# VHH binders against q9y6x5, part 143

Target 1, 379 residues: q9y6x5
Amino acid sequence: LPPKLLLVSFDGFRADYLKNYEFPHLQNFIKEGVLVEHVKNVFITKTFPNHYSIVTGLYEESHGIVANSMYDAVTKKHFSDSNDKDPFWWNEAVPIWVTNQLQENRSSAAAMWPGTDVPIHDTISSYFMNYNSSVSFEERLNNITMWLNNSNPPVTFATLYWEEPDASGHKYGPEDKENMSRVLKKIDDLIGDLVQRLKMLGLWENLNVIITSDHGMTQCSQDRLINLDSCIDHSYYTLIDLSPVAAILPKINRTEVYNKLKNCSPHMNVYLKEDIPNRFYYQHNDRIQPIILVADEGWTIVLNESSQKLGDHGYDNSLPSMHPFLAAHGPAFHKGYKHSTINIVDIYPMMCHILGLKPHPNNGTFGHTKCLLVDQWCI

## First folded at step 7 (VHH)

Design w2 (framework vhh_7uia_1)
Fold by ESMFold2-Fast, scan of step 7:
Structure w2 (fold): chain B 379 residues (1-379), chain A 123 residues (1-123)
Amino acid sequence: as target 1 above (379 residues)
Amino acid sequence: QLQLVETGGGLVKPGGSLRLSCVVSGFTFSSYAMAWVRQAPGKELEWVSSISGSGGSTYYEDSVKGRFTISTDNAKNTLYLQMSSLKPEDTAVYYCARAEYRYSGSWEPFDYWGQGTQVTVSS
């Protein structure tokens, strides 16, 4: 009866992988659904920030998850991928699963999506799995499909997160065609498994499914390192985040730290917080540090050492290499329609429309996604 | 007691047709999606087809699409699989299955199965 939506993320799925590798299962999904070729993500192009932007429709400065590593000077709290469970970090926005549960007293379900195992505004996803990277895709899918079928109130919004191809993108780099081909084929097989499971359970025709990602990946090299130790001593600052966007908290006068950093490398831009380009929407939050360093694409900031990463992300969000895609199928979506580009913040108001929810104030524009939907006039 | 009972299997020649039936009892038939799953000798279980409880949506494994038709008669609590253009590789035990579970310990998409009916495609 009520509309249902499953939102799936494959972390680090660069948009142009679709053009350079074969995806027979994803191609069949798209043939009877819609494809957005590029999704312009938010800056910084990192996992936690962009996953939270997808489900809130907000820029990072507004939702408060401004990096994968954060520090709050007032409370002295630290955020990282191994220390992400404090609601303090998540409470500056209201994600869609919370809105879903509160407006219609519907249920939400989650398999590993960032933030879903945290109570946000005293509300946690109705059904969820505590984050554990060792849990298989099949186990996550089994739980999601169980909850979609066996819940009261009914589960109307479900999320599923998978760590690949990000982990392999970091390890091998996106230019390693042999290794990336194997990894991407495995992901396509998982998409096939997902579709088959939904068909087996009689859910496929009546469920809206979105497959997307948070960012892309670019090739790095030992020949493209920026050694921060060559231009400033550790005694002058506290390092909050390192690469490719460094977050610097000065221990001395901010201007003195800035002057030591500003000519450190021709492959790094150094910004005082108030000078960060407006197009990044990365300025108006206390969790953004007083000095931000932004490496050029493919350059890695290090502390007098080599880097093992052959691929990375976090770079300028105008770079096509940082862009994911969005594919969708279901009763809300057109069949066989291709769209060029949307902003990642546009996904949230579109999902609210599909579910019949009133969106919280957000930075997305519903008009940008209207042409994907069967019940909308897009001219 | 909840029961699923399959009939209609047998020996058929390549290119032939068979209709499998599954009579269900002990639950409200139209509230559940139903499926056909097969197992060839020495091989894993293979999903064949599913139908929604309303009968409005049908799904098929690629190798049987266009050859098999799944349907229901809710008044008779009966699930059907009409099989045409049968091939030797369709030889298997065919199981009727209910596609929804009620308990938290289930890791499979199907919670109740019939005993199966043998389909043999041979000259």
Scores: ipSAE 0.000, ipTM 0.401, lowest interface PAE 12.4, mean pLDDT 89

Design w20 (framework vhh_7uia_1)
Fold by ESMFold2-Fast, scan of step 7:
Structure w20 (fold): chain B 379 residues (1-379), chain A 123 residues (1-123)
Amino acid sequence: as target 1 above (379 residues)
Amino acid sequence: QLQLVETGGGLVKPGGSLRLSCVVSGFTFSSYAMAWVRQAPGKELEWVSSISGSGGSTYYEDSVKGRFTISTDNAKNTLYLQMSSLKPEDTAVYYCARAEYKWGSEFSPFDYWGQGTQVTVSS
């Protein structure tokens, strides 16, 4: 019987939420499974980049999804949102569902994971849902469980994506305990529904389930704004991405634009592309712009306007506020084991091992996840 | 054509035992997960227990765990629910169901149901 894996993402689930709020259903899941308390994500700490890093094991400069808004200087193509389904943006890497379908003669299924509605290297997820935020968690779960039970060739890799708590984190900010408590309780109830559905269908004991997220959330304020218009005129550059990491494409000499920006704010670092810190692994891709601005935690870059966001992400990946967690349950995983930290790129080679797939070259280290797995010895 | 026929329900006193049976025809049930689902008067459908097609994995709702046992006889295409230490709150119509989901926003992941068998726990 082939091993099966369901990968679930709750967008924007900051690791510290686990310590500050009650999650009875998630705690029951963890009690009979494993918990990684912090997952160090990739820079920039945004939705599309980190979701693609989870399924490829690659840094953003290597897989090519370097932001939620991108410009490719060589081809002059623009990527503006999740509706852009041009394979060009996704073809710099091979995600696990493609590997699953090509190495193993098996199927993959997807409920709205970023990239799964795009043919990548001429291969699209065997079963998928086009992205639509109005589709309920229950309908996504119903489709995934149908495909896990009723497919030939069998579905061995399935993904499920949900937009909360990210949407509420942006709207209320992570420090709004009353509103965040309500939102997180609803998410815990959805985890309860997921477990109950898998038990009803006879899947629970034989299915590997990973619950994780792409990034965290930090509190923002109208008292912490950086106004670009105070330092440089719009006629000097094209803005590719704004906040908290601004991607600047100069319309004049690059050095002149850099000189206008480098002293703009004490709460923003300004980098020429070749000077971006090596630890970010955010330099070697044509979609990374000639000048990058990186705001300090909790600061928002604006164009002579106020920001309505009370929470945001995209900041330095060394910040604990940007870190998600990982919980897992199933025949591949130990029961009742806690692990401190892994890198988000480590998830891909671990998942390949569970599914019996040969991983494509990647930036993850399988040794970092060995202690989670029953068939591995932890050293 | 698929048929699921439940038997074994009845009236029992608190602390008593009953064994429900579900005879299946029209498909090889060892290829599907099977479940027991109940509905008390004026309440929503409540999942009770499931068993994998191989019979190797069993699952229970927390309120029945340790009191109910689900099992199969693949040669007879029959699903069983052995109920012990019955409580008044176990009073419901019990349905045998095949665990196979259909496309859409349906609440139930079950595609075929029996007619149900009444279990009444009262003194």
Scores: ipSAE 0.005, ipTM 0.474, lowest interface PAE 11.2, mean pLDDT 88

Design w21 (framework vhh_7uia_1)
Fold by ESMFold2-Fast, scan of step 7:
Structure w21 (fold): chain B 379 residues (1-379), chain A 123 residues (1-123)
Amino acid sequence: as target 1 above (379 residues)
Amino acid sequence: QLQLVETGGGLVKPGGSLRLSCVVSGFTFSSYAMAWVRQAPGKELEWVSSISGSGGSTYYEDSVKGRFTISTDNAKNTLYLQMSSLKPEDTAVYYCARAEYTEGGKWYPFDYWGQGTQVTVSS
């Protein structure tokens, strides 16, 4: 049977949680596998953009999912967490499950990974679950393991997504050690359940498993708010996305809107689209709005209201607080190896190599991940 | 101290209508997303509808879209689900839930639930 890979995401798992909290099950997984201590994600550091970057190897400006909230002026379509099923938004790239199904006689399976319940280039995962946050981790795991063991053609690529610790990171903030310890212990127990289930089903020895995340989390405060209504009247613009990266579509002259915003707060940067720093790779897509506001770490942009969030993400991708980690185990990976840093776009070409797939053109560099792999020379 | 109390359930014939109410105390709607989640006998929990406190945005499961309407009355701290054109498949215990919510992200697991109210659609 061809090589098999299960890609697991725990949303919002900040890399330094590994240093500040105990993870007995994850540490046991790492002991017999590999750990990348920091994964430098793409800008903006949000869920939908980074999950799509993991499976395409592309910057957001290239794959087209540039935010969790988007607007297309030509078609008048809007993208959001409640309106994410239109293939229009996803068709600017080819995710790995589509490539997997189109090469050789292979199937893909998905438990809730962003985009897997959408036909992309007229191809949807062979087995999938429609997104529903009420569905337990155990049910997602049961379906994935059933599909990995009982499919024809064989499932060679499977994904599993879980919403924690992101939800609790937002509610409590990452600096709430009591509540975060409890939440992270539950996640570690789920990792233990995952490993045990794979062992019981005879999958563990021949399956490559990657555990990663899309971004980290930083502490927010009621004392760190930027009231956009104090800067500019609503009649001057349409708000496409708010915080911590605001996407502004001007209703009047762009220069007038920019001038009203540029000196409003010392805690946000205001960019005309063409002036967005090159290092962000966040400019060359029509879905990126004419004016982008970027809040400083821990600052929240609001519309004349308080924010209930004690934690958030979306900030500058150079910030260590925005970085997740990557751990992996299986026949493709070394045992007991620790690596410092890779880029999130590097995961895609590594996964293509493991599965024997020809990658689509991408922004990742295979050389950055070769030290993790048993069939590669590490220099 | 949070409390969610559902009312308005009952027996109704196919094609009929019911309005469920959920009275909340200990928090304000405008600060949280609210949801209706149902569980049919012997089945798993199924998300039905959600409403955002900040924007008044509403979201529906495909099978209820056009038949059900979610709304809030902030002055009364009450969440409503207006159900019309009811089908036997809508028979379930309906729960009012406070959604763990990320702005611009996916809806996350629910953190507080009511006791549920039974809706039975039969002839």
Scores: ipSAE 0.000, ipTM 0.234, lowest interface PAE 15.3, mean pLDDT 88

Design w22 (framework vhh_7uia_1)
Fold by ESMFold2-Fast, scan of step 7:
Structure w22 (fold): chain B 379 residues (1-379), chain A 123 residues (1-123)
Amino acid sequence: as target 1 above (379 residues)
Amino acid sequence: QLQLVETGGGLVKPGGSLRLSCVVSGFTFSSYAMAWVRQAPGKELEWVSSISGSGGSTYYEDSVKGRFTISTDNAKNTLYLQMSSLKPEDTAVYYCARAEYYSSGTFEPFDYWGQGTQVTVSS
């Protein structure tokens, strides 16, 4: 049978939570596996873009999921959480579950990972759950383990997505130690449940498991607001995405809108699309709007309203607060090894190697992850 | 100054083919969507097809899908529209357009237009 891999994401798990809180179950997982302390994600540091980068190895401008809210002015289509099942948005890349199903006679399974309930290049995950935030972690885990243990052709790639600690990070902010401690302890208990379930089913010793996240979280405040309405009237533009990266679609000449915005706040950078910094790899896609506003860390862009968010993400991907971690265990991985940093796009070619798949062209570098792998020499 | 110059229009019989060209000067395709927009006599502007500046994404109006192909030649700074299986309903002035700003999701998204080239499909 080919190797098996389970990829687990806890949304919004900031890397330095590992330093500030106790995770006995996760630490036990790491002791017999590997830890990458920081994963440098792609810009914009948001859920849909980064989850798709993990499974494609591509920057957002290349895979086409450039934000959680998108507009394509040429086709006049809008992307939002309610419209995310249109294959149009997802078809600019080939995610790993599609490659897994097409290269060899293998199955894929998915519990809620973004894009897995969408037919991409006419291929949908062999087993999947339609996205529903109300479905418990336990039910997601039960389905994934059933599919891993009893499928023909065999499930060799499985994904599991959980919305916490992101939801609580937004509500309480990452600096609320009392509330975050409670939330993170529950996540650690879920990791304990995951390991116990895999052991009970005889899967643990032969399954590769990756636990990671898409981004971190930073503290926000009512004292750090940028009121866009103080700078420009709503009649001049259509707002495609607001905060902390605003996507502006001008209703008048682009230069006039730019001139109204360029000196709006000392805590926000205003870019014409062609002037977006090359280091973001966020320029060459029709879904990137003509003007992009990027707020400084911890600043929230608003429309003449207060924001109740005490935490947020989407900021510059060079910020450590935006970085998740990666932990892994299984026959492909060393035991007790710590690595400093990889790029989030590096996860895809590593996963292809583990599964014996030929990766599609991608922005990752396999050499960055070779020290994690038992069959590679990292000297 | 920025210029878009269309050529390749003409008279063709139903079922025939034509290739339209748009030569661009004063800018490169890299950060702009390029489009073909047509206007039949006495009718409103109709978007036909677009291509991303990267060349990776192409889009078509439903009535032309499978019949028309949009492409670019970056070395020649030229946008093309290859039209096949032409119908009388395709008779229009065809404009090359650049998308610099997006106003309302109508034809207004395009800020620079060529002079147009006439395509007539008739027996």
Scores: ipSAE 0.000, ipTM 0.157, lowest interface PAE 20.3, mean pLDDT 87

Design w23 (framework vhh_7uia_1)
Fold by ESMFold2-Fast, scan of step 7:
Structure w23 (fold): chain B 379 residues (1-379), chain A 123 residues (1-123)
Amino acid sequence: as target 1 above (379 residues)
Amino acid sequence: QLQLVETGGGLVKPGGSLRLSCVVSGFTFSSYAMAWVRQAPGKELEWVSSISGSGGSTYYEDSVKGRFTISTDNAKNTLYLQMSSLKPEDTAVYYCARAEYTYGSELTPFDYWGQGTQVTVSS
């Protein structure tokens, strides 16, 4: 019987929420498993890019999902303007569910993880749900657990995605302790439900479970706006993505657009594509636009308007506010072990090891996660 | 100054039709994806439909596919939702929203909302 893994993401779960709020169910999970206190995600710190990095082990410039809104300069396709199920956007990498299915006698299952409802390299997740935010956590969990127990070939890799606490983080901001406490308690209760469901179905003792997230959240304010319209006219460029990382496609000379933007705000960095800092690993892809604007933490780029978002993400991946955590439990993992930091791209080769899969070339380093695993030396 | 103003709601019998309109001002309409999101009494927000900034791509929640049509008129800066074969379950306040993208967490990318328009489907 091959090993099994369930990968769960709670979107926008900032790592330091664990220190500022009580999570009795998550703490019980960690007590008998492992905790990585910070996961350094990839730039830009957005939902689609980081979810795809988790399952490919690649930087965004390598896997091709470089933002939530994209334009490809070679093919002239628009992500927000194209069918989001177009395999073109996802085909620059091979996610773990595809690799899992190409091995002998293995199936994958997915409840709404980004990319799982798309055929990638002619392979779609064996079992999947089309993305729909109105579908309850309970229904997603029911489908995943049914597929884990009742599939042939057996489901050995399963994913489960949930939109909170990201949606509430945007609405209330992470500094709203009253509202965030309520939201985070509901998430902890969902983790409790997950564990109890797996125990009731006889899955808990033999299933490896990873609970993680794609990014954190930082507080925004009407006092921290960057009005792009004050610096450049709309007729000079096409806006591909806005905030907090703006992707600018010039309609005139690139240098002229750059010169209009470079001193626009002391709270925004303006980069020509070739000048984007190497540490971001955000340069070598046709979907990265000729000019990229990066707002400072908590600053929102706007077009002559206010912003209703009280929290946001997408900022510099060196910021602790942008970091999620990783907790895991199961036969592959030590019990009661805490680790400080890993890179989000390290999750993929670790998962491949647990499942006995040969990983595709990736940017992760297996050595960074080996201390979490019972079958590895931690010296 | 950004504004989203919805109109066109009302009372309609099951099987009937309504067209919702959202007039937009204060930003470049064609640069953003636009969405309709609804909230039924006692329920959470539910994404209904989105349209890309170019108008070339449209997306629908499964329960409304084939019954609802989203469209834009760029000359009028107006977003429409044509609703047909209406059901009692479609009873909700319908909000026009500006979106960063049309896939994934549809609630997460919405940064501006209108005031809403009430649709009631009843005999």
Scores: ipSAE 0.000, ipTM 0.300, lowest interface PAE 11.8, mean pLDDT 87

Design w24 (framework vhh_7uia_1)
Fold by ESMFold2-Fast, scan of step 7:
Structure w24 (fold): chain B 379 residues (1-379), chain A 123 residues (1-123)
Amino acid sequence: as target 1 above (379 residues)
Amino acid sequence: QLQLVETGGGLVKPGGSLRLSCVVSGFTFSSYAMAWVRQAPGKELEWVSSISGSGGSTYYEDSVKGRFTISTDNAKNTLYLQMSSLKPEDTAVYYCARVEYKYGSEWSAFDYWGQGTQVTVSS
């Protein structure tokens, strides 16, 4: 029987939550599996970019999903609504479900992972759900488990995406212990439901399961706002993305726009595209705008006097608050092993190894994840 | 300048109706999902409703479902919230917001907000 893998994402699950809250179901999962305490994600630390990095093993400049809101100057296309299913945005990389379907005669299944409802290189996930936030976790899980058990050719790669704790992280902020405790307990209960459903259906013993996330969350405040309207008149630029990384398309000379922005706030860095720090790997793509503004952790760039976000992400990927975790269980993984840190791009070549797929060229390093796997020698 | 301007708030009696409008400028309106978010006196922010850029998908907080309707008019670059069967607990400042993340929460993942419009439901 071919190996099977279920990849689960809980959006915005900050690694630090594991130390500050109780997760009895997740801890039972980890006890019989592996835990990576911190996953260093890619810049910018946003949902679409990092979800696509997980399944391609590429930095954002290489896979082309460089933000949740994008403009491509060459084609003059805008991306900002996930109901837009234009393959153009996704075609700069080959996600693992496409590789799974094309290298092996196998099927893929998806419950709302970003990109899975789009034909990429003329290949769409064999089974998928169109994105709809109103669909419960239970309905997503029911479809995924149905497809894992009742498909020909067999589903060997499946994905499941859930919007929490990101939604509540933004609403309450990660420092709201009372509200975050309730939300994280609900997530832990969903993890318990997931494990129970897989056991009940006879899938648990032969299925590799990865539980991870795309980014963390940091506390924001009405006292930490950067008013862009105080820096520059709207007639000088088009705004492609706002906060905490602003993407600026100048309507006039780029240097003039840069000069108006560079001294506006001590709490943001202003970069010409070629001056973006190399460590971000965020420069070599037409969808990265000529000027990028990067707010300091916990600062919000606004065009109004106030922001209603109490938590946010998108900040510098070196910040521990932006890091998710990774937990895994199954026949490919050791039991009771804890690892400190991997890069989010390392997940892709590890998953390819588990599935017996040849990875496309990528930015991950298989050596970083070897110690998690039973069939590998850990040096 | 990217701008969201809310209008249509006011004082209404319980059981009454109001229509909030949000006029949008500075971006391609039909390319963004849009939301309504409210803040009641002395309470935290509460997401109310969201609509996709195509207008094909709408989402509601449970307490307003069946009473509120979100819609758009792309020709007028305007987002609407039709509120009916209003209750005292609907009293809040209502904000129009652009949705930053579609696969995140439609409420909390917002990148630009309007100034807000006050809705007061009282006898």
Scores: ipSAE 0.000, ipTM 0.244, lowest interface PAE 13.9, mean pLDDT 88

Design w25 (framework vhh_7uia_1)
Fold by ESMFold2-Fast, scan of step 7:
Structure w25 (fold): chain B 379 residues (1-379), chain A 123 residues (1-123)
Amino acid sequence: as target 1 above (379 residues)
Amino acid sequence: QLQLVETGGGLVKPGGSLRLSCVVSGFTFSSYAMAWVRQAPGKELEWVSSISGSGGSTYYEDSVKGRFTISTDNAKNTLYLQMSSLKPEDTAVYYCARAEYKYGSEWSLFDYWGQGTQVTVSS
């Protein structure tokens, strides 16, 4: 029987929540598995980009989901929530569920993971749920476990996505310890439910489970706003994306727009596309705009208005507040092993190895995850 | 140029109903999530409801769930908030806002706002 893997994401689960709150169920999971304390995600540190990087092993400039709002300069298409189901936006990469279905006569299953309700390279996840935030974690779990146990060809790769703690992180901010404590306890209980469900169904001993996230969260404030309207008139540019990374498409000379923006606020960096720091790997794609504004941690870019968010993400991927963690359990993983840091793009080649798949070309390094795996040497 | 124009506010008695409308120009609803946000006198902004692009998914603050319904008419580029069983604590200026789309989050940063429409619930 082929190896099986369930990849679970709790959106916006900042790595240091593990040190500041108690997670008895997650701690039991880790005790019998592995923990990577920090996962260095890709820039920009947003949901769509990082979820797609996990399953492709590619930087955003390479997989093409460069933001939650995009404009493609070559085709003149605009990305929006309705257009997220247009395969065009997702076709610059091959996600692992497509690889899984095409190489080994295997099925994939998905409960709400970004991109899984879209046909990518004419291939959609064998079993999937159309995105709907109203669907409970229990219902998502029921469908995933049913598909893992009762499918032909067998489901060997499954994904499960949950919106918390990101939604509450935005609403309350990560520094609201009372509200975040309640939310994180509920997530820990969901992890307990997940483990118990898999044990009850006889799946636990033979299933590899990865629990991870796409990004962290930082505290925002009405005292930390950058009003873009005080920098430049709307007639000079088209705004493609706003905060905390603004994507600017000039309507006049690019240098003139840059000069109007570059000294407007001490709390944002203004980059011409070719001057974006190489460490971001955020330059070589037509969907990355000619001018990018990057707000400092905790600062929000606005257009002469207030922001509802008390927490946000999207900031510099070197910031520990933007980092998630990775925990894993199963026959492929060591028991009781802790690792300090991996790159989020390293998850894809590791998962391909576990499933016996040949990875598509990617930006990950398999060597970075070898120490997590029982069939590999750490030297 | 993007514009959001709210109408439908007014004075209503407790238990009454109102329908707010927001007409948008310069973009279409199939491209963006839309939200209603309110501000009561002397209080902070409070998110009320959001709807994804062409109306596929809806989200509500707990205090309004079951009483308020958000909807869109794509042909008219109009966002609606049907409010029923109104309470004095619903008294606020209601803003239509274009949300920065974020998959899997009930919350979005709002990049364009209307001027607001006053809703007053009093005896």
Scores: ipSAE 0.000, ipTM 0.171, lowest interface PAE 14.5, mean pLDDT 88

